# Designs tried in a protein design chat: VHH binders against Mucin-19 (Muc19). Part 1

Scores and structures below are computed, not measured.

Target 1, 175 residues: Mucin-19 (Muc19), of Mus musculus (Mouse) (q6pze0r851to1025)
Amino acid sequence: STCHVYGEGHFRTFDGESYSFDGLCQYTFLEDYCGQENGTFRILIESVPCCENGLTCSRKVIVTFQDQNIILQDGKVTAVQTAESTDCRERSANLYSIHTVGLYLIVKLLNGIILIWDKYTKVSVILDPSWQNKVCGLCGNNNGDLKDDFTTRHSSVAAGALEFANSWKTSQECS
Positions, changes and structure headers below are counted from each chain's first letter, unless a header gives other numbers; antibody chains are not in Kabat numbers.
F, E and O stand for the ipSAE by ESMFold2-Fast, ESMFold2 and OpenDDE, each averaged over both directions (binder to target, target to binder). V2 = 0.75 x the mean of E and O + 0.25 x the DockQ between their complexes.
[cut] marks letters that were taken out.
Atom coordinates printed by the task and the answers are left out, and those that the model quotes come from them; centres of patches stay.

## First folded at step 1 (VHH)

Design b01 (framework vhh_7b18_3)
Fold by ESMFold2-Fast, scan of step 1:
Structure b01 (fold): chain B 175 residues (1-175), chain A 117 residues (1-117)
Amino acid sequence: as target 1 above (175 residues)
Amino acid sequence: QVQLVETGGGLVQPGGSLRLSCAASGFTFSSYAMGWARQVPGKGLEWVSYIYSGGSTEYQDSVKGRFTISRDNAKSTVYLQMNSLKPEDTAVYYCARDLEWGYFDYWGQGTQVTVSS
């Protein structure tokens, strides 16, 4: 199943719901925490405005996965180790791979998630079937049921896209 | 032998109109969503518009109300009607076949659109 966002906040969820939301904050695009401690990854997105009154020119994508941040920004990928990894941890050499196919930048995560970025506003995520009903965020819950695609951070079903998307802000201080 | 061939690009004044055409061959055209993307000189690719096999359409907000995507399955052709063109619309425009939800697997050669006086 696939989810994407493009332009000024045009979303399509894994279960096929389409909606528009032009937020200026950081949002959880996809994660497997879903209110629990047992999560393994997060994919966060931010709209990068142009000079033209906040029109979206690009999207910044941040992937957090096993003590690493993979940042997609300004047409490039930067992978950063977290500064707090001073505890005894095993070395992990193959968490992800990066490929270029035509005009797209592709990040494949070891856990079966594929992230595709056009280096501009379009971000797509492809999940293998093992992620059925295990994710949440702006991409929906990937459970095959369209009725609950607007599941908020608080585990309720929103009446509309604005309530749904605002529940996935990573900071309540952002307007 | 999948081919996508764009035509209709050119030089136009601000406020003018152009119609791009993309002739497809080598696959069952009616079964695929099609899209248009553009590349501004010195910058990355930007998605412009989508048309699904069923005829539903999507647009980037900066072109909404000015551009119209359409398709003719009998002619295996997708079109982009561009009205009220702005200098910011200057780019190479690419026709693309959508394999799955915005992952394009085949691209045309591109056609240059220049909006200037």
Scores: ipSAE 0.000, ipTM 0.138, lowest interface PAE 14.5, mean pLDDT 76

Design b02 (framework vhh_7b18_3)
Fold by ESMFold2-Fast, scan of step 1:
Structure b02 (fold): chain B 175 residues (1-175), chain A 117 residues (1-117)
Amino acid sequence: as target 1 above (175 residues)
Amino acid sequence: QVQLVETGGGLVQPGGSLRLSCAASGFTFSDYYMGWARQVPGKGLEWVSYISSGGSTEYQDSVKGRFTISRDNAKSTVYLQMNSLKPEDTAVYYCAKDYWEGGFDYWGQGTQVTVSS
């Protein structure tokens, strides 16, 4: 299953729902926490504006996985260890790999998640089949049913894209 | 089966114009982002332009103001209008369905654009 966001907030979820939302806060693109403490990863996105209001020039992507923050920003990848360790490079060698294929930067996580970034506004995520119905966020829940793709952070089904997307803000201070 | 067929390439003098077309089949065209990429002799592939399912467009800095991407969902076709062509625009131009499923991305066969005197 594949989920995309492109340009000024054009989304296509894993189950095939398309919607538009051009928020300027940080949002949960995909995670497996889904209101629980037992999650293993988060993928967060932020729109990076250029000189004109409402125009998105790029997206910043933050992947949190196994005590690593992997940051995709300004055309490059930076890995930062979230645990207090002085040797960050040793852990990154075991948890993910980074490839350039054509015009894309690809991050493959050990857990079977593939993140694809065009170094600008397009972000795609491909899930291993083992992740069916185990995820949530702006990409939807990957359960094969279009009707509940607007599942909010609070496990309700939103009536529209604005309510849905705003439920996935990572900070209540941003609006 | 996904098929992408490019037409409209050719030989043109600097300052000239060409319009590329890409006829798509084998998928629900209106649901997908479409793009154009080019391979310049001696360089790797570079994205030229994207158009979202909703019609939002983006361009490489080198082509902004000269190239226009558009789509016709009723005809399952994406276009690239190229104006004020420069020798540096000489490349093979590829139409692309712009995602990978299991590591695959779908590309057309390419169409040659040559800008020279």
Scores: ipSAE 0.000, ipTM 0.162, lowest interface PAE 12.5, mean pLDDT 74

Design b03 (framework vhh_7b18_3; at its last look DockQ between E and O 0.77; V2 from the best seeds 0.00; counts 0 for: pae E 5.5 > 2)
Fold by OpenDDE, look of step 2:
Structure b03 (fold): chain B 175 residues (1-175), chain A 120 residues (1-120)
Amino acid sequence: as target 1 above (175 residues)
Amino acid sequence: QVQLVETGGGLVQPGGSLRLSCAASGFTFSSYDMGWARQVPGKGLEWVSYITSGGSTEYQDSVKGRFTISRDNAKSTVYLQMNSLKPEDTAVYYCARGEYLWDSSGFDYWGQGTQVTVSS
């Protein structure tokens, strides 16, 4: 199953729900924490305002997977090792791979998650079947039920896209 | 059903310009990458340009600086502005849809094509 964000905040969840949200904060695009203390990955997205020519704007993406932080920004990818890792190079090689195919940057995580970025506004995440009903965020819960895709950070179903998206802000200081 | 209809092809002299249009229907246009490919008689299909749903563009080396791809999501239309046309640009040009366009194999739907002929 695949989740998409594109353009000026257009989303398509894993279960096929489409909605629009143009917030300017940082949001949880996808994670497996889902209100629990234990999780293994988190994908955050931020909107970057575009110039008139649209050439310099990019949707910022932050992927946290174990002790790796992968940042997609300004058409580039950077990886930051957390202080908890003892061997940065070896761990990075084993945990994820990065490929460039045409316009797209592809990040493949060891956990079966694939992230595709056009270095601009489109971000796609592909989950293998093992992630059924094990994720949450703006991408929904990937449980095959479109009706509960707007499950909020608080495990309630929001009435609309705005309430849903706002619940997945990483901070309440921005809107 | 998915439909792609190309227009704007024709006969033009070397150095001339054409603007191709592709009207799309039967799917959520804004969600998909769109592109153009061309085929010369007796040769294989080659990609020319594509534009992602996010607005990023890519061009074949042979057309860089001369061709410009754009899209209008409100009209569900993708365009190919072709300037400084050369005889070697003569081909049938196809509009195509794709989810991820790494190469020509990434296209999943095609139009019927429009003939572009560059000749003195």
Scores: ipSAE 0.047, ipTM 0.498, lowest interface PAE 2.6, mean pLDDT 88
Fold by ESMFold2-Fast, scan of step 1:
Structure b03 (fold): chain B 175 residues (1-175), chain A 120 residues (1-120)
Amino acid sequence: as target 1 above (175 residues)
Amino acid sequence: QVQLVETGGGLVQPGGSLRLSCAASGFTFSSYDMGWARQVPGKGLEWVSYITSGGSTEYQDSVKGRFTISRDNAKSTVYLQMNSLKPEDTAVYYCARGEYLWDSSGFDYWGQGTQVTVSS
């Protein structure tokens, strides 16, 4: 299944729901924690405004996977080792691969998740079928049911996109 | 069904300008990448410019600085502004769609084309 965000917050979830949300905070795009401590990854997004008009010019993406933070920003990928990592070169080669194909930067994670970025505002995630019904966030829950795609951080179903998306803010300090 | 209709071609003098438009229908235009390719007489099909659904753009080296691709999602239209036209730009210009434009093989639908002739 594939989830997309592009432009000024145009989203399409894994289950096919489309909605718009133009927030300036950091949001959970996709994770497998879903209210528990036993998760293995997080993908966070932030819109980067370019002008006084507040239009989104780019998206910053942060992937937390095992001992690494992988940051997609300013047209490039930067991998940051956590304090627990002892061999950065070996770990980078084993945990993920990076490919540039045409206009796109592709990050393939060892866990079967593929992240695609146009170096601008478009971010896509492709999930291995083994991730069916194991994820949450702005991309939805990937369970094949459109009706519960607006599942909030608190496991309720939101009536609208604004409530849904705001539930996935990573900090309450952000307006 | 998916339709792409190009307009704006014509005859222009060297150094002149033309704006091509491609009107799309039958799909969610805003979610797709769009591009322009051209068929030069006696030569194969070559890509000209790409624009992603996210706004990223790229150009063939021979047109950089002269051509500008843009899109208007509200009108389901992609544009190619062509400035400082040269006789070598004479070609049939095609609008094309792709979910991901990795390269020209990523195009899955094409328009019928519009003729651009640059001649004195």
Scores: ipSAE 0.244, ipTM 0.637, lowest interface PAE 3.7, mean pLDDT 82
Fold by ESMFold2, look of step 2:
Structure b03 (fold): chain B 175 residues (1-175), chain A 120 residues (1-120)
Amino acid sequence: as target 1 above (175 residues)
Amino acid sequence: QVQLVETGGGLVQPGGSLRLSCAASGFTFSSYDMGWARQVPGKGLEWVSYITSGGSTEYQDSVKGRFTISRDNAKSTVYLQMNSLKPEDTAVYYCARGEYLWDSSGFDYWGQGTQVTVSS
């Protein structure tokens, strides 16, 4: 199943719901925490505006996985271990792989998640079937049911995309 | 029904310029990658350029610096600006779409094509 965002915040969820949301804060694109503390990953997304007109020129993507922060920004991918782990170990080379094909930068995580970025505004996530019903965020819940794709961070179904998307903001103080 | 209609082809002198347009309908244009391919006489089909739904662009080496792909999502139109045209650019140019384009292998719908002829 595939979720993506492109342009000025045009989303397609894993279950096929399309909506537009042009917020300029950091949001949870996808995670498996879903109101619990025992998740294994988060994918956060930010729009990077053009300096001259405020439209989206690019996106920054932050992946938290196995004490790694994998950052997609400025056309490149970097990995930064969290403050909890400062050891220089080759374990990170086994947790994900990075590929470049044409315009696309592809990050494959060990847990069956594939992140695809065109180095501009298009960010896509592909899940293998094992993630059915296990995720939440701007990409929806991947349960095959369109009527609950606007499930907020607090497990209620919003009436519209704006309420839904703003519930996934990671900072209450962003404006 | 998906439709892709190319316009803007014609006859031009070497060194001249043409701008091709591809009007799209029958699908959510802004969500798809778009591209141009060409059928060169006596040879096969080759890709020319593509642009992702996110705005990222790529070009075949032989046209880099001379051709520019762009899109206008409000008009559901993709363009190919061709400058410094050479006789070897003579071909039928096709507009195409795909969800993810690495090269020409990802195109799933094609237009009818427009002839571009570069000669004296």
Scores: ipSAE 0.101, ipTM 0.574, lowest interface PAE 5.5, mean pLDDT 82
ESMFold2 (binder alone), look of step 2: mean pLDDT 84; pTM 0.845

Design b04 (framework vhh_7b18_3)
Fold by ESMFold2-Fast, scan of step 1:
Structure b04 (fold): chain B 175 residues (1-175), chain A 119 residues (1-119)
Amino acid sequence: as target 1 above (175 residues)
Amino acid sequence: QVQLVETGGGLVQPGGSLRLSCAASGFTFDDYAMGWARQVPGKGLEWVSYIYSGGDTEYQDSVKGRFTISRDNAKSTVYLQMNSLKPEDTAVYYCAKVRPTLYSEFDYWGQGTQVTVSS
């Protein structure tokens, strides 16, 4: 199952719902916490502002998986341990792989999630079937039902895309 | 030694179809992602499609719904089925293998095959 965002906020959820939302804050694109303490990953997106007359806008992507933060920004990837550790031979502890295919940067997480970034505005996530009905965020809940894809952070169904997307902001100080 | 050999290019009318093939050798084909990229006259190199070792696919937006990438692991071959061809699809098409490193990209390319869409 695949979810996309591209351009100035064109989204297509895992269950096939399409909507537009052109927000400039940081949002939860996909996670499995969904009100749980025991979630295992988060994917956050943030639009980088562009001129009105149109340079290509970019999206920053942050993946938190286990003790790793993987940041996709300015056409490059930076991986950082969430814990500050002394010098250790821990490169072998990486729980992901990264591939560059032409314009695209591909991050494969060992939990069955594939993230594809065109280094600009397009972000795609591919989930294996084991993630059915276990995720939430701007990509929807991946349960095979279009009618509840606008499930908010508070487990209600939004009347429209603006209310839905705003519920997935990571900071209430941003608008 | 790694080799990638493209075939199937040619001249076709707008709206027509072509099937490109890429015969791979010199590596364990089943373990690697493969892709197609094209050099359009007057533009840089553009990726076209990607197929993961597990069979999942990704396409450039301009070819979605028209092109289909597939692979035959028994023959160590990757294919690109191109339908509803447009003049802007005119390009040299390259088959490529993805590197097996943490920060990887295409590490081997074929010589390319010319596709010309013209009436």
Scores: ipSAE 0.000, ipTM 0.094, lowest interface PAE 19.2, mean pLDDT 73

Design b05 (framework vhh_7b18_3)
Fold by ESMFold2-Fast, scan of step 1:
Structure b05 (fold): chain B 175 residues (1-175), chain A 118 residues (1-118)
Amino acid sequence: as target 1 above (175 residues)
Amino acid sequence: QVQLVETGGGLVQPGGSLRLSCAASGFTFSDYWMGWARQVPGKGLEWVSYISSGGDTEYQDSVKGRFTISRDNAKSTVYLQMNSLKPEDTAVYYCARDEGYYSPFDYWGQGTQVTVSS
C-alpha cells in the first residue's frame, strides 16, 4: 500500500481516497499509536512556506522509530539517536537505511516502512502487507475500505477532508 | 501488459542533436509521471529528466538548458530532445513510468543507445 502528499496539500490515502488540505501546522501523516500508548513509530509532516503568500515550497518530515529521530528538511537528512551512548547496541544503529535514487531520497525502516521524499513537497510512504489495518493518520487506516478513510484521531468518521485533517494536528494551538 | 519502447538513439557528433521517443502501452498514459534515465558505461544509472502528469519538468544539472522533456498524451509518447550533445552524454537511455506520485519508477523500457563521438 502507498500513500502520498504533494504540492498545496494534495493527498491520496492507502485505500485510494483523494482529498485536498492545505494546512500549515504539523500533522500526523502516519502512525501506529492510533489513540493507544503502545505504538512503535510516527511520521509527522509540516508544510514550509516560501513567501508571504503561504505557498508551500517544501515539506519537513519527522520520523520517530525506536531510538531514532530522523528529520528530512532543507534537502537533507539529520538522524539523531534519542538514547544516550549506544556502544553496546550495534543492531539499533542499523534500524534504517537511506538511499538516493535519481532525484529522490528514500528512507527504509526495518519494520517494513519505506518513505520517499523528493526534497521538496512530495512525500510518499509504502507499507508492507503486514501493516494493513494497523495504522492511522492523514494517510488513512489502510484497511482496504475507502468509506472509512476519514477516520479522525477520535475514532469517528469525518464528513469532510477539513474536519478529518484538522483532527490529526499535533498541536491544538495551531490553526 | 505495460510496455515502454524507446527509439531515436544513434551515433552523433559532438555538438549535434537527437530526439528520443518512448511509446507507451498497456496503461492510461496521461495519469502517470514519466522520466528518462541513462546508464553511462562504467557508471551507475542516473536520472536525466522527469515530467509530471500535469506537464511539470525537472532536469539533472548537467543537462539543464541542453535537454527538453515533453509528452504527447494523445499519442501516449514521451520525448527527450537532446541538444549540444557531449561525449559525456554517451549512454543507454531508458524511458520509465512512475506510478503517479510514487518513486522509484516501476516500469522501464529496453533502452536505446546514444553515442556521441567524432
Scores: ipSAE 0.000, ipTM 0.131, lowest interface PAE 14.0, mean pLDDT 75

Design b06 (framework vhh_7b18_3)
Fold by ESMFold2-Fast, scan of step 1:
Structure b06 (fold): chain B 175 residues (1-175), chain A 119 residues (1-119)
Amino acid sequence: as target 1 above (175 residues)
Amino acid sequence: QVQLVETGGGLVQPGGSLRLSCAASGFTFSSYWMGWARQVPGKGLEWVSYIDSGGSTEYQDSVKGRFTISRDNAKSTVYLQMNSLKPEDTAVYYCATEYSLGEYAFDYWGQGTQVTVSS
């Protein structure tokens, strides 16, 4: 399954729901925590506005996987190890791989998740079928049912895109 | 408009060889990278190999030394030569391009071609 966002917040979830949301805060694009402690990854997005009129010129993407924070920003990748960082051998054993191919930057995680970034506003995530019903966030829950794609952080089904997307803000200080 | 048609799969015994082909249309083939990914039954989609517009290649460690990717820009076709096949190589193989991924085409992987390695 594939989920994507592009431009001024045009989203298409794994289950095929389309919606628009033009938030300027940081949001959970995709994760497997979903209110539990046994999660293994998070993908966060943040719109970076143009100087004049607030239009989205690019998206910053932060991937937290294992003890790595992989930051996609300003057309480049920065990988930062946390205080609980894995050994360099584990890191060197291709825990993730990064391919810069033409216009696109591709991040492949060892867990079967593929992230594709055009270095601007477009972000896509490809999941294998083993992730069915195991994810949440702005990409939906990947359960094959369009009706519950607006499942909020609080495990309710939102009536609209604004309520849904706002539930996935990572900080309450950003309204 | 982007179309990718994979052929060349089949049933082969361990240690055998197969050559996959992918015919591409709907974009300027020579300007974009091409690659192969595979879907293992009950598991995820994983990249196998890619080749950029200049002919530089990269492979996943599990296939390095056994698989060779190549392209023919005049025919808009990418190939995957698979040697010394193992049961673990059993999968549906899809070709992909930077263009099709960037287009957010729902069916950008096409139908794929089945490779079964069994004795």
Scores: ipSAE 0.000, ipTM 0.122, lowest interface PAE 14.2, mean pLDDT 73

Design b07 (framework vhh_7b18_3)
Fold by ESMFold2-Fast, scan of step 1:
Structure b07 (fold): chain B 175 residues (1-175), chain A 120 residues (1-120)
Amino acid sequence: as target 1 above (175 residues)
Amino acid sequence: QVQLVETGGGLVQPGGSLRLSCAASGFTVSSNYMGWARQVPGKGLEWVSYIYSGGSTEYQDSVKGRFTISRDNAKSTVYLQMNSLKPEDTAVYYCARDSYWDSEGYFDYWGQGTQVTVSS
């Protein structure tokens, strides 16, 4: 299953729900924490504006997996070790792989997640079947039922896309 | 087997109109996500418009109200009607099929491109 966002906040969830949201803050695109502290990864997105009127020139993507932060920004990938000791050096080298194919930058994570970025506004994520009904965020919950794709950070089903998307904002004071 | 062929590009005066066509073969247009992207001289590739399998459409803000994407399922063709053209619209326009939803993974199929030039 695949989820993506592109342009001025055009989203399609794993279960097939489409919506638009032009948020200016950082949002949880996909994670497995889902309101708990026992998660293993987060994918965050942030629109990078090029104009005063809020037009999006590109998207910054931040992937937190194990003790690594992988940042996709300005057509480049930067991987930063979170704060663990150097005995994790060998582990980190094998936690992910990065490929450039034509206009796309592809990040494959050992946990079965594939992230595809066109180096501009389009971000896609493909999940291994083992992640069915184990994720949350702007991409929905990947459970095969679009009726609950607007599941908020607080585990309720939003009536509309704005309420849904705003619940996945990572900062409480960003507007 | 998937093939996309664009036609309809050309030279036009500012304020003029052009209609681009994308003839698709090897798949069902109405079952896929289709779009138009453009390569502006000296700049990167940018998306222009998108039509979902269900028929909903989306547009880049700079073309909203001027461009219209549509499709003819019987003819397996996707169109981009471009009105009120500006010099800034000068680019090579590509038709693309987006199969993000395929369980086999992400695939992009692109046409050869068609040049649109708007006189300065």
Scores: ipSAE 0.000, ipTM 0.123, lowest interface PAE 15.8, mean pLDDT 72

Design b08 (framework vhh_7b18_3)
Fold by ESMFold2-Fast, scan of step 1:
Structure b08 (fold): chain B 175 residues (1-175), chain A 120 residues (1-120)
Amino acid sequence: as target 1 above (175 residues)
Amino acid sequence: QVQLVETGGGLVQPGGSLRLSCAASGFTFSNYAMGWARQVPGKGLEWVSYISYGGSTEYQDSVKGRFTISRDNAKSTVYLQMNSLKPEDTAVYYCAKDTEYYGWGSFDYWGQGTQVTVSS
């Protein structure tokens, strides 16, 4: 399955729903926490305005996987250890790989998730069918049922895209 | 630059088995989904099987339980193991590369095809 966002907040979910949402906060694009503390990854996005008129010039992407924090910003990739880790032991095995193919940066996670970024506004994420009904966020829940594509952070079904997308803010202090 | 080369076709009796191989070059093989399709004489293309970048598989209903698709990323090769072959499986089999870096898209490159004939 594939989900993507591009331009001024044009989304297409794994289950095939399309919607538009042009928020300026940080949002959960995809995760497997889904109201639980036992998740394994998060993919967060935020729009970066380019000038006075507020048009989106790029998207910043943050991937948290294992003890790594992978940041895609300004056409670059930066990987750091998460601040929450109390274990100072080193990681020698690669948990992910990064490739540059033409215009795209591709991040492959060991768990089979592929993230594709055009270094600007387009972000795509690919899930094997084995991830069906195990994820949540702006990409939907990947359960094959269009009726619940707008499942909020609070496990309810939103009546519209605005309510749905705003439920996936990572900070309530953002406007 | 992209090249797909099929091997392994031939003549078999009903109930027999064949293994098709597709050697790929000219692209980053592990990033793309691959598939097999077949063309029965005088008819259009029929999708047979699909394998994702991560190894998940899908099959056309008429071949489920008889055919198995697999891939070897180190060899840039896709396989189709065909068991319990029937006369209805007689066709030219094509290997295909998906257009997308990601999963389930349309095909942009095809091999030359290999003939499979199932008869007594």
Scores: ipSAE 0.000, ipTM 0.108, lowest interface PAE 16.8, mean pLDDT 76

Design b09 (framework vhh_7b18_3)
Fold by ESMFold2-Fast, scan of step 1:
Structure b09 (fold): chain B 175 residues (1-175), chain A 120 residues (1-120)
Amino acid sequence: as target 1 above (175 residues)
Amino acid sequence: QVQLVETGGGLVQPGGSLRLSCAASGFTFSEYAMGWARQVPGKGLEWVSYIWSGGSTEYQDSVKGRFTISRDNAKSTVYLQMNSLKPEDTAVYYCARELYDSSGYEFDYWGQGTQVTVSS
């Protein structure tokens, strides 16, 4: 199943719900923590303004996976290990692969998650069916039911997109 | 604000050709798939063709082999070259920006339309 965000905050969840949210902060796009401490990954997004009007020029994507941060920004990928990880290159190489196909940059994680970035505003995530009902964030919960796609960080169902999206901010100090 | 402006419509004889242009503004044109749809009298709105941000194209079966969609990202313009026109192609043609690349027919902005009449 596939989730997208494009342009000025146009979202389509894994279960097919569409909504608009043009936030200025960093948000959890997708994760498997979902209120627990035993999660394995997070995908965070942030709109990057580039013009005088503050219109979204691109999106920065941060993937946290097995003690690594993979940062997609300014048309390129940088990978940074967390302070406690000192694995050699060949050991870390099996955690993910990066491919450039036409205009797209593709990051495939060992856990079967595929991230596609057009190097600008469009971010897509493709999940293997084994991830059904195991994820949360702005992409929804991938459980086949549209009625609970607005599940907040606190495991409640929001009445609208604004409440839903704001619950997925990574910092409450940001408006 | 997003704006799409169509030009190039007109009256043409059966078998003739016409080229439609759609000038886009207010967004990063190269990031969006663009499409053409038409309103046929008595039949409603139908899609004609679209071109993805990556350059791939698709066509409705009735126009395949006769119409060609293309884009010029430097000019923020999408084109529809229409050849071997038939009376059945008479319609108002609309340019549209696709909501998501590869989403099919989810369009969020439409132009005003341009009239194409194929008559003897």
Scores: ipSAE 0.000, ipTM 0.094, lowest interface PAE 16.2, mean pLDDT 74

Design b10 (framework vhh_7b18_3)
Fold by ESMFold2-Fast, scan of step 1:
Structure b10 (fold): chain B 175 residues (1-175), chain A 119 residues (1-119)
Amino acid sequence: as target 1 above (175 residues)
Amino acid sequence: QVQLVETGGGLVQPGGSLRLSCAASGFTFSYYDMGWARQVPGKGLEWVSYISSGGSTEYQDSVKGRFTISRDNAKSTVYLQMNSLKPEDTAVYYCAAGPYDWLSEYDYWGQGTQVTVSS
């Protein structure tokens, strides 16, 4: 199962639904919280505009996994520990790995999630089969049914892509 | 049933140009990302360029400014215009199609077309 976004907000969900949404704020691309408190990760995206015409030149990706924030921005990866831990340095080395294949920068998370970034606008996520029907966000719910891919953060099915995508805007301030 | 057929390869002098074409059949072309990868003698497959179903394009750094990828959905064809060719561009070029997947996850691959750049 693969989900991606590229260019001016062209999305394809895990279940194969395609839609367009060019939001300028931070949005939940993928998470397993899905309205509950007991999640384990979040993948957030932000469009980085060019000065000319406000076109999207790049996407910033933020992965929150355990006590780490992994930030993909400006063609590079930065990992930041969110909680102080002098004894977790050895464990942190095994939480993720980074690879480059052709045009793509790949982040593999220990939980079976693979994040692929072309260092510009294209962001893709590949899920381990164990994540079927356990995720939500702009990538859809990965349950094999196209009819509910527009499930909002409020657990309703949106009539269109705009309502769906706007429901996944985070509390991060923008404009 | 699904086919990607590459044409346009050949022998060319350094500084010359070639246009590769990839004719697709057996799937809904307009829904797929299309790309070009090449196998350089003595090396593995490397990604050259891709074009999304929506028309956005990306290029490997070594070909930026020299190669241009384009598509014609009415003809179910993707093109790679190669200008200012260098000996290091010598490779078998493959057309690939997938639902916006990374290289190893592409659904369909062509048979490849040989491009040789030498004097």
Scores: ipSAE 0.000, ipTM 0.136, lowest interface PAE 13.3, mean pLDDT 75

